# Designs tried in a protein design chat: VH-VL binders against Imidazole glycerol phosphate synthase subunit HisH (hisH). Part 15

Target 1, 225 residues: Imidazole glycerol phosphate synthase subunit HisH (hisH), of Colwellia psychrerythraea (q47xb5)
Amino acid sequence: MTSAKNVIVDTGCANLSSVKFAVERLGFEVTITDDITIIQQAEKVIFPGVGSAKHAMKNIKAKNLEAALQGLTQPVLGFCLGMQLMTESSTEGKKSSTEGNNDDNTSHIVPCLNLIPTNVEPLKAQGNRLPHMGWNTLTQVSNHPIFKGISEGDYFYFVHSFAAPISEYTIASCEYGSTFSAAIAKDNFIGCQFHPERSSALGSKIIQNFLELDSTELNQELVNL
Short names: E, the ipSAE of ESMFold2; O, the ipSAE of OpenDDE; V2, 0.75 times the mean of E and O plus 0.25 times the DockQ between their complexes.

## First folded at step 4 (VH-VL)

Design o15c (from o15a with heavy chain P100S V104T; framework fv_ofatumumab; at its last look DockQ between E and O 0.55; V2 from the best seeds 0.00; counts 0 for: pae E 7.4 > 2)
Fold by OpenDDE, look of step 4:
Structure o15c (fold): chain C 225 residues (1-225), chain A 122 residues (1-122), chain B 107 residues (1-107)
Amino acid sequence: as target 1 above (225 residues)
Amino acid sequence: EVQLVESGGGLVQPGRSLRLSCAASGFTFDDYAMHWVRQAPGKGLEWVSTISWNSGSIGYADSVKGRFTISRDNAKKSLYLQMNSLRAEDTALYYCAKGSYDYTWGSYFDYWGQGTTVTVSS
Amino acid sequence: EIVLTQSPATLSLSPGERATLSCRASQSVYSYLAWYQQKPGQAPRLLIYDASNRATGIPARFSGSGSGTDFTLTISSLEPEDFAVYYCQQYDNWPYTFGQGTRLEIK
């Protein structure tokens, strides 16, 4: 098995081509794989995802990636759903199983990878359209190394109906009806709710910052939002 | 094997209503978004509507917005399209399609039914 | 909406030849592009997703390439069953849109 410096995890729940392209255009090499050994040996791991936590976690388990992901010690960057999957759980709201007004009031809580001790909840859009889709600005930005060259007011591309709340793990925030975590971090795990691969030059900067990240930088005390 | 079977098509006059159904089998229905795509006679494909696995997210083409309603019954593994205020331009073969993901965004159509024909004519 | 323009409108080739179909988007759709095949009287069939991934059961002679605004479907060596209409579709943003189609006919 060939070792790879940078890896994109293939969960089957992401447009991996877009992520790969974003990495390669920066001049970095990257391998897409669901091979546990290759993932574990990688210097950097990108963990993208789209859709719901339910579907993604099913795939992760089917691919026997759960324990491997939880045991990673190298820097990991989650994109969108990938970030959400790093949390303890995701509440996917009410399930509508029937037509019309027959709404099932049962909330579905999906256990996730439990890498960052927070819980994803339905985005409180306060009347705004869901999903939150398109360009929006970061309202707070910490001094986390992945945000080098990134400022409050900078635009990133979002596509989501669920969000991590503000917590001690928040390293950037965004407003959409309510304030939510645009990014979270704990130890070697970093997640962005936005899609860096779709966020133009600034998104590329995030990716670059991550790929050039020194592991020692993750051990320093960070100023939280 | 994934199977999608549409029904409910027919001939109707303008202004009337019609309800299409799609029966799904061969996969976990509530793990995927579902879609309607239509094709007018001799024309190309047009996306009509999308509904997420839990109906939490819905999309419509501008051409049908306010007139069509997509819904699903996961217990019955069924997709529906209520079409009101039908117009001549709604005449088409209507396909039920399975999404690649459970959510609406980023979903391509990996499986298609054979379609049901809707004809709107005076 | 994102407009997808396919070219050529009609492509006439013989079995064994290489077919190259183009799909251009009015704006970047990144890699959120799919290709479908539709034969007369049949429903569309997914060929390629995410610009370059072959769907399950699709022969190796089919390949997709491109990113952003320019995409290509290639059939390396045409089989008789490959003569059909081909559509590209973007799923980057609402509304989902299709190209107008390329008709691949036998010469």
Scores: ipSAE 0.466, ipTM 0.825, lowest interface PAE 1.7, mean pLDDT 92
Fold by ESMFold2, look of step 4:
Structure o15c (fold): chain C 225 residues (1-225), chain A 122 residues (1-122), chain B 107 residues (1-107)
Amino acid sequence: as target 1 above (225 residues)
Amino acid sequence: EVQLVESGGGLVQPGRSLRLSCAASGFTFDDYAMHWVRQAPGKGLEWVSTISWNSGSIGYADSVKGRFTISRDNAKKSLYLQMNSLRAEDTALYYCAKGSYDYTWGSYFDYWGQGTTVTVSS
Amino acid sequence: EIVLTQSPATLSLSPGERATLSCRASQSVYSYLAWYQQKPGQAPRLLIYDASNRATGIPARFSGSGSGTDFTLTISSLEPEDFAVYYCQQYDNWPYTFGQGTRLEIK
């Protein structure tokens, strides 16, 4: 078995080629895999995703990845849905009924990986169209190492209808009708609501900053707002 | 085998309404986004509308916004397109398409129905 | 709106030849690009997704390449059943758009 330094987790719900190309353009090698041992032995783990938490968590469990992802101690960066899966839960929609004659107006809460103690809720767009789709600015940016060379007012590409609220885990914020977490982090787990692989030079800088991290840069004293 | 069967097409006068249906089988319907794509006679393909697995995210082409309404019934494994205020330009073969993911963005169309024809003329 | 421009509009070739079809986007769509084949009287059929991945059941003679704004579909040795119309489609941003098509005809 050959060790891979950088890994993209294959959850079956992401454009993995786009992420791989983004990493390779920066001069890094990366392996796409769902092999638990290879993921656990990697130095850096990228966790991309699009779609709903329900489908992604189903796939993660079917691949027996849940406990392995929860046990990772090396730096992990999640994109869009990947960030949302790091939270405790997502309130993404109504519970489905296959009978069709039962009323079910209860919101469906999807348990996620529970790596960062916050949750994902419908984005309060206040009359703006959903999804929030397109380029938007970061309204606050912390000193977290992935934001080296990134400032308030920088543009990133967003496409989402759900968001994490502002919390003590927020390392960048954005506004679209309401203010939400553009990025969150706790310990080795880092998540961006935007798509770094779609965000041009600044998105590439996020990926590069992540791939160049060492453990001293994830000390909580260094990343607190 | 994945099957998508459209119905509800026909000949209608401008300004009238028509409702298209798509019956799905051979896959877990509520795991995937669903889409409508149309093709005018002798023309290329045009995306019309998209709906996420839970109806929480919906998109429309500008040409149909405000006139067409996409919906789904996961219990019946069915996709719908309510078409109001029909125009001659809406004349097309309408395809039901299965998305590759459960949400509306980042999705390509991995399975297509055979389509149902809508003709809008006097 | 992201405009996809396909070239050539019509490509006339014989069985056994190599076909090269181009799709250019008006802005970067990264790798969110699919290719479809449509034969007369039939629904479109997915060939390639994410710019370069063959869909299930698609013969190895079909390959996709490119990223950003320039994409290519290659058919390495044409079979009689490959003469059809080919569409590219971007799914980077709404509205999702298709190219105008390349008609691959028997010479």
Scores: ipSAE 0.043, ipTM 0.654, lowest interface PAE 7.4, mean pLDDT 87
ESMFold2 (binder alone), look of step 4: mean pLDDT 93; pTM 0.945

Design o15d (from o15a with heavy chain N54K; framework fv_ofatumumab; at its last look DockQ between E and O 0.06; V2 from the best seeds 0.00; counts 0 for: pae E 13.7 > 2, placed apart)
Fold by ESMFold2, look of step 4:
Structure o15d (fold): chain C 225 residues (1-225), chain A 122 residues (1-122), chain B 107 residues (1-107)
Amino acid sequence: as target 1 above (225 residues)
Amino acid sequence: EVQLVESGGGLVQPGRSLRLSCAASGFTFDDYAMHWVRQAPGKGLEWVSTISWKSGSIGYADSVKGRFTISRDNAKKSLYLQMNSLRAEDTALYYCAKGPYDYVWGSYFDYWGQGTTVTVSS
Amino acid sequence: EIVLTQSPATLSLSPGERATLSCRASQSVYSYLAWYQQKPGQAPRLLIYDASNRATGIPARFSGSGSGTDFTLTISSLEPEDFAVYYCQQYDNWPYTFGQGTRLEIK
């Protein structure tokens, strides 16, 4: 019987070695896997992703991971696309109304894992270059445990053209033409739009805070943005 | 001990090509982004190109984009720079450099080679 | 591109003195700034990263400070081996750019 304390979910749509290296540099062991039993039995689950929601959800379904991920009760942290997949839906796969002579708009919405009741939409950059690529600051930061030692004005690495709007699930915000959710959370599911594995010391602090969570910290009442 | 050893420099005419190599040892080459930085004679440092650990992300300075191609061979622990359509302003000492991360963004250079000289004249 | 301007161009001091080297960015680079030392005929050596963190093996006499657009490298008590050229580098955004250098020479 294989037992892994920390796992990285292999969705086929992620830069898994960067995440593994970031965890190992902190002194934690971690296993990359798509084995449902190993994922379900882990104490901490990291859910990274890059690329499109459409492709990633197709891979998740092909690997039979959808129900397993939806049923997780232990802490789960998603990075970038991984955060977006935690939402209800994404417009990344939206079909243009000027193409294909198709007016069924719901066929272009990519249903995601529906773990956090919000949606992903094109980032309103207001003349700024897309994708939002590079280092940017958190404009508001909640008291969520993953933000221990993290403050308003701290820098993280972003690369994305889609974002979740501010909602009751927002635990950190960022501004790039418009204000968007830099992080969201509900119960055991936590998502960051930025890449902690690529954000130097502060990104390592996010990963460390996540891996050091215990059950009492997620049971505490939190003040959301 | 981290070592980076560049080779392949020389004297060439404008419009010609050279291929630089960098042999790496003393660290797990496969885990790190690699970079080229150059220094013209008597001048400062200029970033040239960056490649991620598995070659998934590549960046170039505008002055070399379309003419230079960075690549790596992780099995041989080697970094390469193919330099085409060389110009006089490409004359420099070219350094191979290691970054602290496997990705290309937010990178400083924690280890450097001794460099190989490229001279483009006539 | 983000321009880094180093000052002074040349700093003449004696061993035992304190050196203060400046690097100014044309726009905020936040804390994403490194300092390098380069001796004649040698490759650059990383001294400071993220504005204020000393790299492995760098003596405590080297320190970095600043954020945003204004950064300082301080050498608290100069040793003979510290006379060299010093470069700052930003890594907030591509292209990564270096300052023109400050030559620290013996008086």
Scores: ipSAE 0.007, ipTM 0.445, lowest interface PAE 13.7, mean pLDDT 85
Fold by OpenDDE, look of step 4:
Parts: structure tokens; C-alpha cells; sequence
Structure o15d (fold): chain C 225 residues (1-225), chain A 122 residues (1-122), chain B 107 residues (1-107)
């Protein structure tokens, strides 16, 4: 099998076409694949996702991608659920009072890939409608290389009901009832809660910054939020 | 095999209420968002409502907002649609549909029931 | 809401011919578009999701293409069982919306 410079991981839980289009629109070549060898040999890996962590992790395991993803040393960028899957775990199941007839308020902790030592939890919307859907601004932006040309107050497109809290791994933040991590990073792993592929020119800039990222830049000590 | 079986349809007068049910089998019910889609006689398809489980999200079409309530019982693997203040324009075949994942956004309908007929007429 | 317009309203073809159905969105829906087939007296059946992915069990003669506002469903060689009504649906944002449908009839 031929090596690919840029790869989009096919977990079966993402609109891969939209991501591919966003990358190609920038003039980059990219391959969609669930082939472990191709993923491992790629210079850049995009890790998109939608849906629940439980479902996505199930698919990842079924495709035998878990260990491969955990062992990647090249830059990896997670989108939305992809970011969440990079964390230690995601707590799901906390439903609103309108979600069902059952009084079962039991939550489930879904173990994720454990690439970034944080935990995803239900978004504290503080009365705002869930999911957080639409355009919102970054409230803080670090000097992380993926945010070149990105500023506080810039709009990105969000669709999520769960979020990573503010932590030492936060490289951008957003507010929706509460403050949450719009992006997190550790080592070669980067995640965005927003959808760069849906975030117009600025989203494209994020993607471009990532695809043009020098791996040596990730080894630098970055100032986190 | 995924199966969705709707029930509860019937003939009712305007202003009355009706409750639809959908019995699901063949998949892990609480891992997927569920939907109602309706089709008026001789017309196209119209999304009615969506309910997830883990995300705590519900959506309604504007045409039914405030009148219809979607709910689910995961223990019973059942989806419901409480329809109040029914109007003539609510007359349709109502389909229960399964989403590809438990996510209220980005959901298409990968499996459909055969539908239950609701007729609102004076 | 996002309006989907399908064309043509009716398409008359013979078995073995190529069918091309169009769906246009009033605004970009990226690749969040699905195609359904509905036969008389039957529930819709998912054909294509994410603009170009065939659903499980769908024959290879069905293909989807497009992104943004313009989408196409292609049936490379029509089988007798393919004559039905076809709907496109966007799931980019609420409310989810369908096209008005294209009726594919036998000539």
C-alpha cells in the first residue's frame, strides 16, 4: 500500500467527506483510511468524529485502531468528538429532564484513548439550550502553532453537548453557560472541540496551520491558557 | 436485524390528542438518537422530532413545536410521540426512524418503521 | 430553514439506462446530505449518506456525489426495482429538511 502524507482516520463515526473537502480546498492531498500501516506512516493525521464516545470507541476497537492511534508520534488533530476521544474518558448519559420518561439519571464513563490526561463531561450550559450548536467565539487563545492568525473573539462552529474542562492542556477556551476547552493539546496530539471544516476561513486557517506544522514546533514549551 | 414498529395511530377530531409508540429491536436502543418523520397523503417527507439519550437534546419542527412531545423509554426500547392540539394538517403517516448514532445533529435516518396513520378530521 | 430542490420532478427512463437526479440546497450543507428511495406503499430506504457513502446493502449501481449546494444521485444502469420516488435530505442543521422528491418512472 502506498504511503500518504496526510491522512484522515476512518472510524466510521464522522462525516469524512466534509473533512476531506476542507483539506483539499486548501490544496493539500489527503487519504481517508482505516489502514493502520498507512495511518502510522502518515506525516499528518486528522482524527474527526461525531456522535457518542461509546459508539466511536466501539468502532475504533472493532477496527483495531486503538493501539495504533495511541502510538502515533506524528502530529494528530482531533475534530469535535475526535478531540474528546483523545482524553482519558468521557462521561455520558446525563440527560435533561426532557430527554426521556425514565428517571434513570445514571451516567456512564466511557474510557477513551487517554492521549491527553483530561476528562470530558457534560457541558454545563447553565440553562442554555443543548447542544451547543452554532457560531461562538474563542475567549482565550494560546500561542500554539495551530492558532497562527487566530485571535480571541474569532468565531468558530460548535456542535456538542459534552466538553473538556479548563486544564493545563487547554490551548483555547470558549464560553457557553460555562467556560470549557475549545481546544486541548499534549505532545503531538491536538484537539479542537469546534469543527474547523465548518468554520469558514478561520477554520481553514486552523487546518492549514496544522498541515504545515513543523513537528519541532510541538516540542517547544508552549504557554497554555 | 433492526426493526421498528409504530402503533397508536387513528382517526381523531381537531383539538384532540393522540400518543404514538414505536417498539425497537435488533440494536442497542440507547446508543442511538431516534426520530419521527411524517408523510401526508400523496406528499413528501417531513421531519417532526428528534431525541437523543446521552446528549440530553431534543428537537422539533416548527410546525409541531409546543404541541408535540417526543420521549423514549430505553428499558422498554420504545419511542413515543405525544400529539396534542391536533390539526388537520397533522394528518399523515408517521414513521419511527433510527439515527446512525446518539447525536441529535448530523443525523440521517438509516432505518425506518412501516409507519402508523394519523387522520385528523372533523 | 434550508430548502432542498430536487430536479427533475419526474424522470422517465427504461431499464438499463443511466439515471441522474439532482438536489440543490438553498445554502451550503457541506456533505451532510442523504438520499432515500421510496416505493409505493413502503417506507423510505436509505441509499446514500454523507453525500457519497452507500448505505449497507445498497447496490454498487447507486452512487452519490457533490458537496456544498449541489448534489447528484446516479444510478448507472437502472433495474426494474429502481423505479420509485427519491428524496434528498440535509442534516447540516435543524430543522432537518427533505427535497420534494423525484419520481423515477418507467418509460
Amino acid sequence: as target 1 above (225 residues)
Amino acid sequence: EVQLVESGGGLVQPGRSLRLSCAASGFTFDDYAMHWVRQAPGKGLEWVSTISWKSGSIGYADSVKGRFTISRDNAKKSLYLQMNSLRAEDTALYYCAKGPYDYVWGSYFDYWGQGTTVTVSS
Amino acid sequence: EIVLTQSPATLSLSPGERATLSCRASQSVYSYLAWYQQKPGQAPRLLIYDASNRATGIPARFSGSGSGTDFTLTISSLEPEDFAVYYCQQYDNWPYTFGQGTRLEIK
Scores: ipSAE 0.412, ipTM 0.808, lowest interface PAE 2.0, mean pLDDT 91
ESMFold2 (binder alone), look of step 4: mean pLDDT 92; pTM 0.937

## First folded at step 6 (VH-VL; framework fv_ofatumumab)

Design o15e (from o15a with heavy chain Y103R; at its last look DockQ between E and O 0.47; V2 from the best seeds 0.00; counts 0 for: pae O 4.8 > 2)
Fold by ESMFold2, look of step 6:
Structure o15e (fold): chain C 225 residues (1-225), chain A 122 residues (1-122), chain B 107 residues (1-107)
Amino acid sequence: as target 1 above (225 residues)
Amino acid sequence: EVQLVESGGGLVQPGRSLRLSCAASGFTFDDYAMHWVRQAPGKGLEWVSTISWNSGSIGYADSVKGRFTISRDNAKKSLYLQMNSLRAEDTALYYCAKGPYDRVWGSYFDYWGQGTTVTVSS
Amino acid sequence: EIVLTQSPATLSLSPGERATLSCRASQSVYSYLAWYQQKPGQAPRLLIYDASNRATGIPARFSGSGSGTDFTLTISSLEPEDFAVYYCQQYDNWPYTFGQGTRLEIK
């Protein structure tokens, strides 16, 4: 058997076992793969990621996954860096204590998958330490189907130093010095900045809501935050 | 072949400073986060600090926060640890370690140096 | 801080025997657990990452298992070079922590 209902994309830059076990604990089967055909045939695609956008995009291109991911029409859920890779670009730049490089606004823009029209920027922590690491609340939550049973004030686990700003694609927000997108979505592409697989019962609810999506739920009008 | 070579250890009095260096070779240095791990004489391992590929994210153990500063120079393929206000409890063999990722969280250590010894005593 | 407790503290066995080493976390670390071997006068060597994956170049006699709070390193048939100290490490959250070690010694 070469087809699978649920797929975790193997980008080579994530701890895939923790995501796989989170799905399996909910009673779903899931296949980890980088086979383009299996990914394209799946009903649900999970796109995890860790590390920098620079390294992750290099791996995606080396595996010839870029066009395949951009062409997916079924529901796709990205975790943490996976969400960030769905944006147009990330402003991750080179830093050296002895060399100095470009100013903050123009240093080393990394093109991403360009699935959701927003960008990733350094998190404006306003005196709070980076990375933003630990449990934090959602400050606003839209009616998006993955948030069934999720409310403002619910806790999720975050670990990141970069974030997407609030935009028309924001479906949940969080505050850590400044307000940023805790989740974004456009059409079939959904991304969470937090780690559902590490967020206990509420994280499991996000994953379950995603895996249980039917074809009619993503067609509903989403309210702006 | 990945190689990590630490230097800068020595005997110092409490309250003084040392700067450790780690020279890296055999891999693309700026694709990876780098770490310091220490081992007190006859004791186990203790994580000290991590720094992301671009220095944009940094972590410290609570025991060294405010006293130690990690930094890196990607052009020189070098990792540093500035250790201020040294205490007897900082006495250890200090290892430079490479993580498998360019990020500071979720990291194990796939390559280690031989370490440089820091002894803090009067 | 996540405390890792290794047992036993010392394990005395002969070459050819099976070794089973335990690591228990004070809270779930999911699969974010690694195992290291350290021989006298040497730096630690990565054996297992993500609870069950062998690092490159590690012989098949080494295997890891477990998730959540309970983890096991198994060496199926001990060779003379396997007598060393073994550490587990969690990387689920900061501070990254190590177990206190299990010393595997020749009986």
Scores: ipSAE 0.269, ipTM 0.728, lowest interface PAE 4.7, mean pLDDT 88
Fold by OpenDDE, look of step 6:
Structure o15e (fold): chain C 225 residues (1-225), chain A 122 residues (1-122), chain B 107 residues (1-107)
Amino acid sequence: as target 1 above (225 residues)
Amino acid sequence: EVQLVESGGGLVQPGRSLRLSCAASGFTFDDYAMHWVRQAPGKGLEWVSTISWNSGSIGYADSVKGRFTISRDNAKKSLYLQMNSLRAEDTALYYCAKGPYDRVWGSYFDYWGQGTTVTVSS
Amino acid sequence: EIVLTQSPATLSLSPGERATLSCRASQSVYSYLAWYQQKPGQAPRLLIYDASNRATGIPARFSGSGSGTDFTLTISSLEPEDFAVYYCQQYDNWPYTFGQGTRLEIK
């Protein structure tokens, strides 16, 4: 395959069909690939993911994508696990919900891509059911370009048991027992904890905003949450 | 070759307990979410429970919540289902199933065992 | 929970014919849908995942299509071994749910 304008990274740990469909529905062309050269030459990179950080990182390494991803200078948008993988690490421990057996106190710290200097931790659900699954609202939304036309109170689709805490890199927040980062950003790297491809018209708007993003906009000082 | 072998099924009276086991081989067990799916005689398939690779995420069907406990031992490559307060409607063939790369919240079942039969009857 | 309705309940066809099975969801499940084949006395076998991807080792005559609420499993030319019960399953949300199944029988 030749150079592609828009690329979806194939880590082997994502529903790529749904992401591709969401992009194409908007009228954009997109290529799914694990080819490093194609990824590096793309104007926009979508980095989706589902499952565990452990497996995703294993696949990324197996595909020799780690250094390539870390070296990308074009806009990159991570979905759900993809966002989490952009952080320094993910602590995958036992869930705090009342569901299941809590006898195993073992936690596992998974080193991630370290693109955004924050960490992913078990979601403090405060007794709510885990995973956080379904529609929930953004409680705060920054002026980041990907959120054009997006407002506080808008619904997005979440599926996760782990989350990034509020930090200087948070560009949107959500409430589920506790406040967590619904989205984070640093430099050319952007991550959404929710699934834009599963979030109806508003999710599509985020995808569109990203695909139409001027790279110069990412260099601007943005007001974070 | 991926293999899943269920055991522990049997005939029990209502209110009793039973523990199912699944022995896994042919793949890196601790890389995948594991699942229980059951099928009542002559009926369709019903999801029972899911456990992530590190047991950090667990889900149950409403029909078994509070009564069943899913667990795993990665060192032994084994999956378990502790079934308490069994009911007649729990009668089914219970399948152990493997998910793809720990898609714990979005899992299909790419490999199945042959199942173990649980019969709850007075 | 998300309810999956399969149609028809029974499909009677002959070898060599084209089979079209439907699965409808009570709400959108996007592409988070799988198809399984189950023969008498056997465990289910994965055919299709993510609505349109063939599982490893599945013959090319099997194909999946659809998104949102309407999905289709197609068998382009039936082989004798294809007569079985077929289930769809959504994994968009817990609880995971299955359709009630379509029995594909020989005419």
Scores: ipSAE 0.020, ipTM 0.638, lowest interface PAE 4.8, mean pLDDT 90
ESMFold2 (binder alone), look of step 6: mean pLDDT 93; pTM 0.945

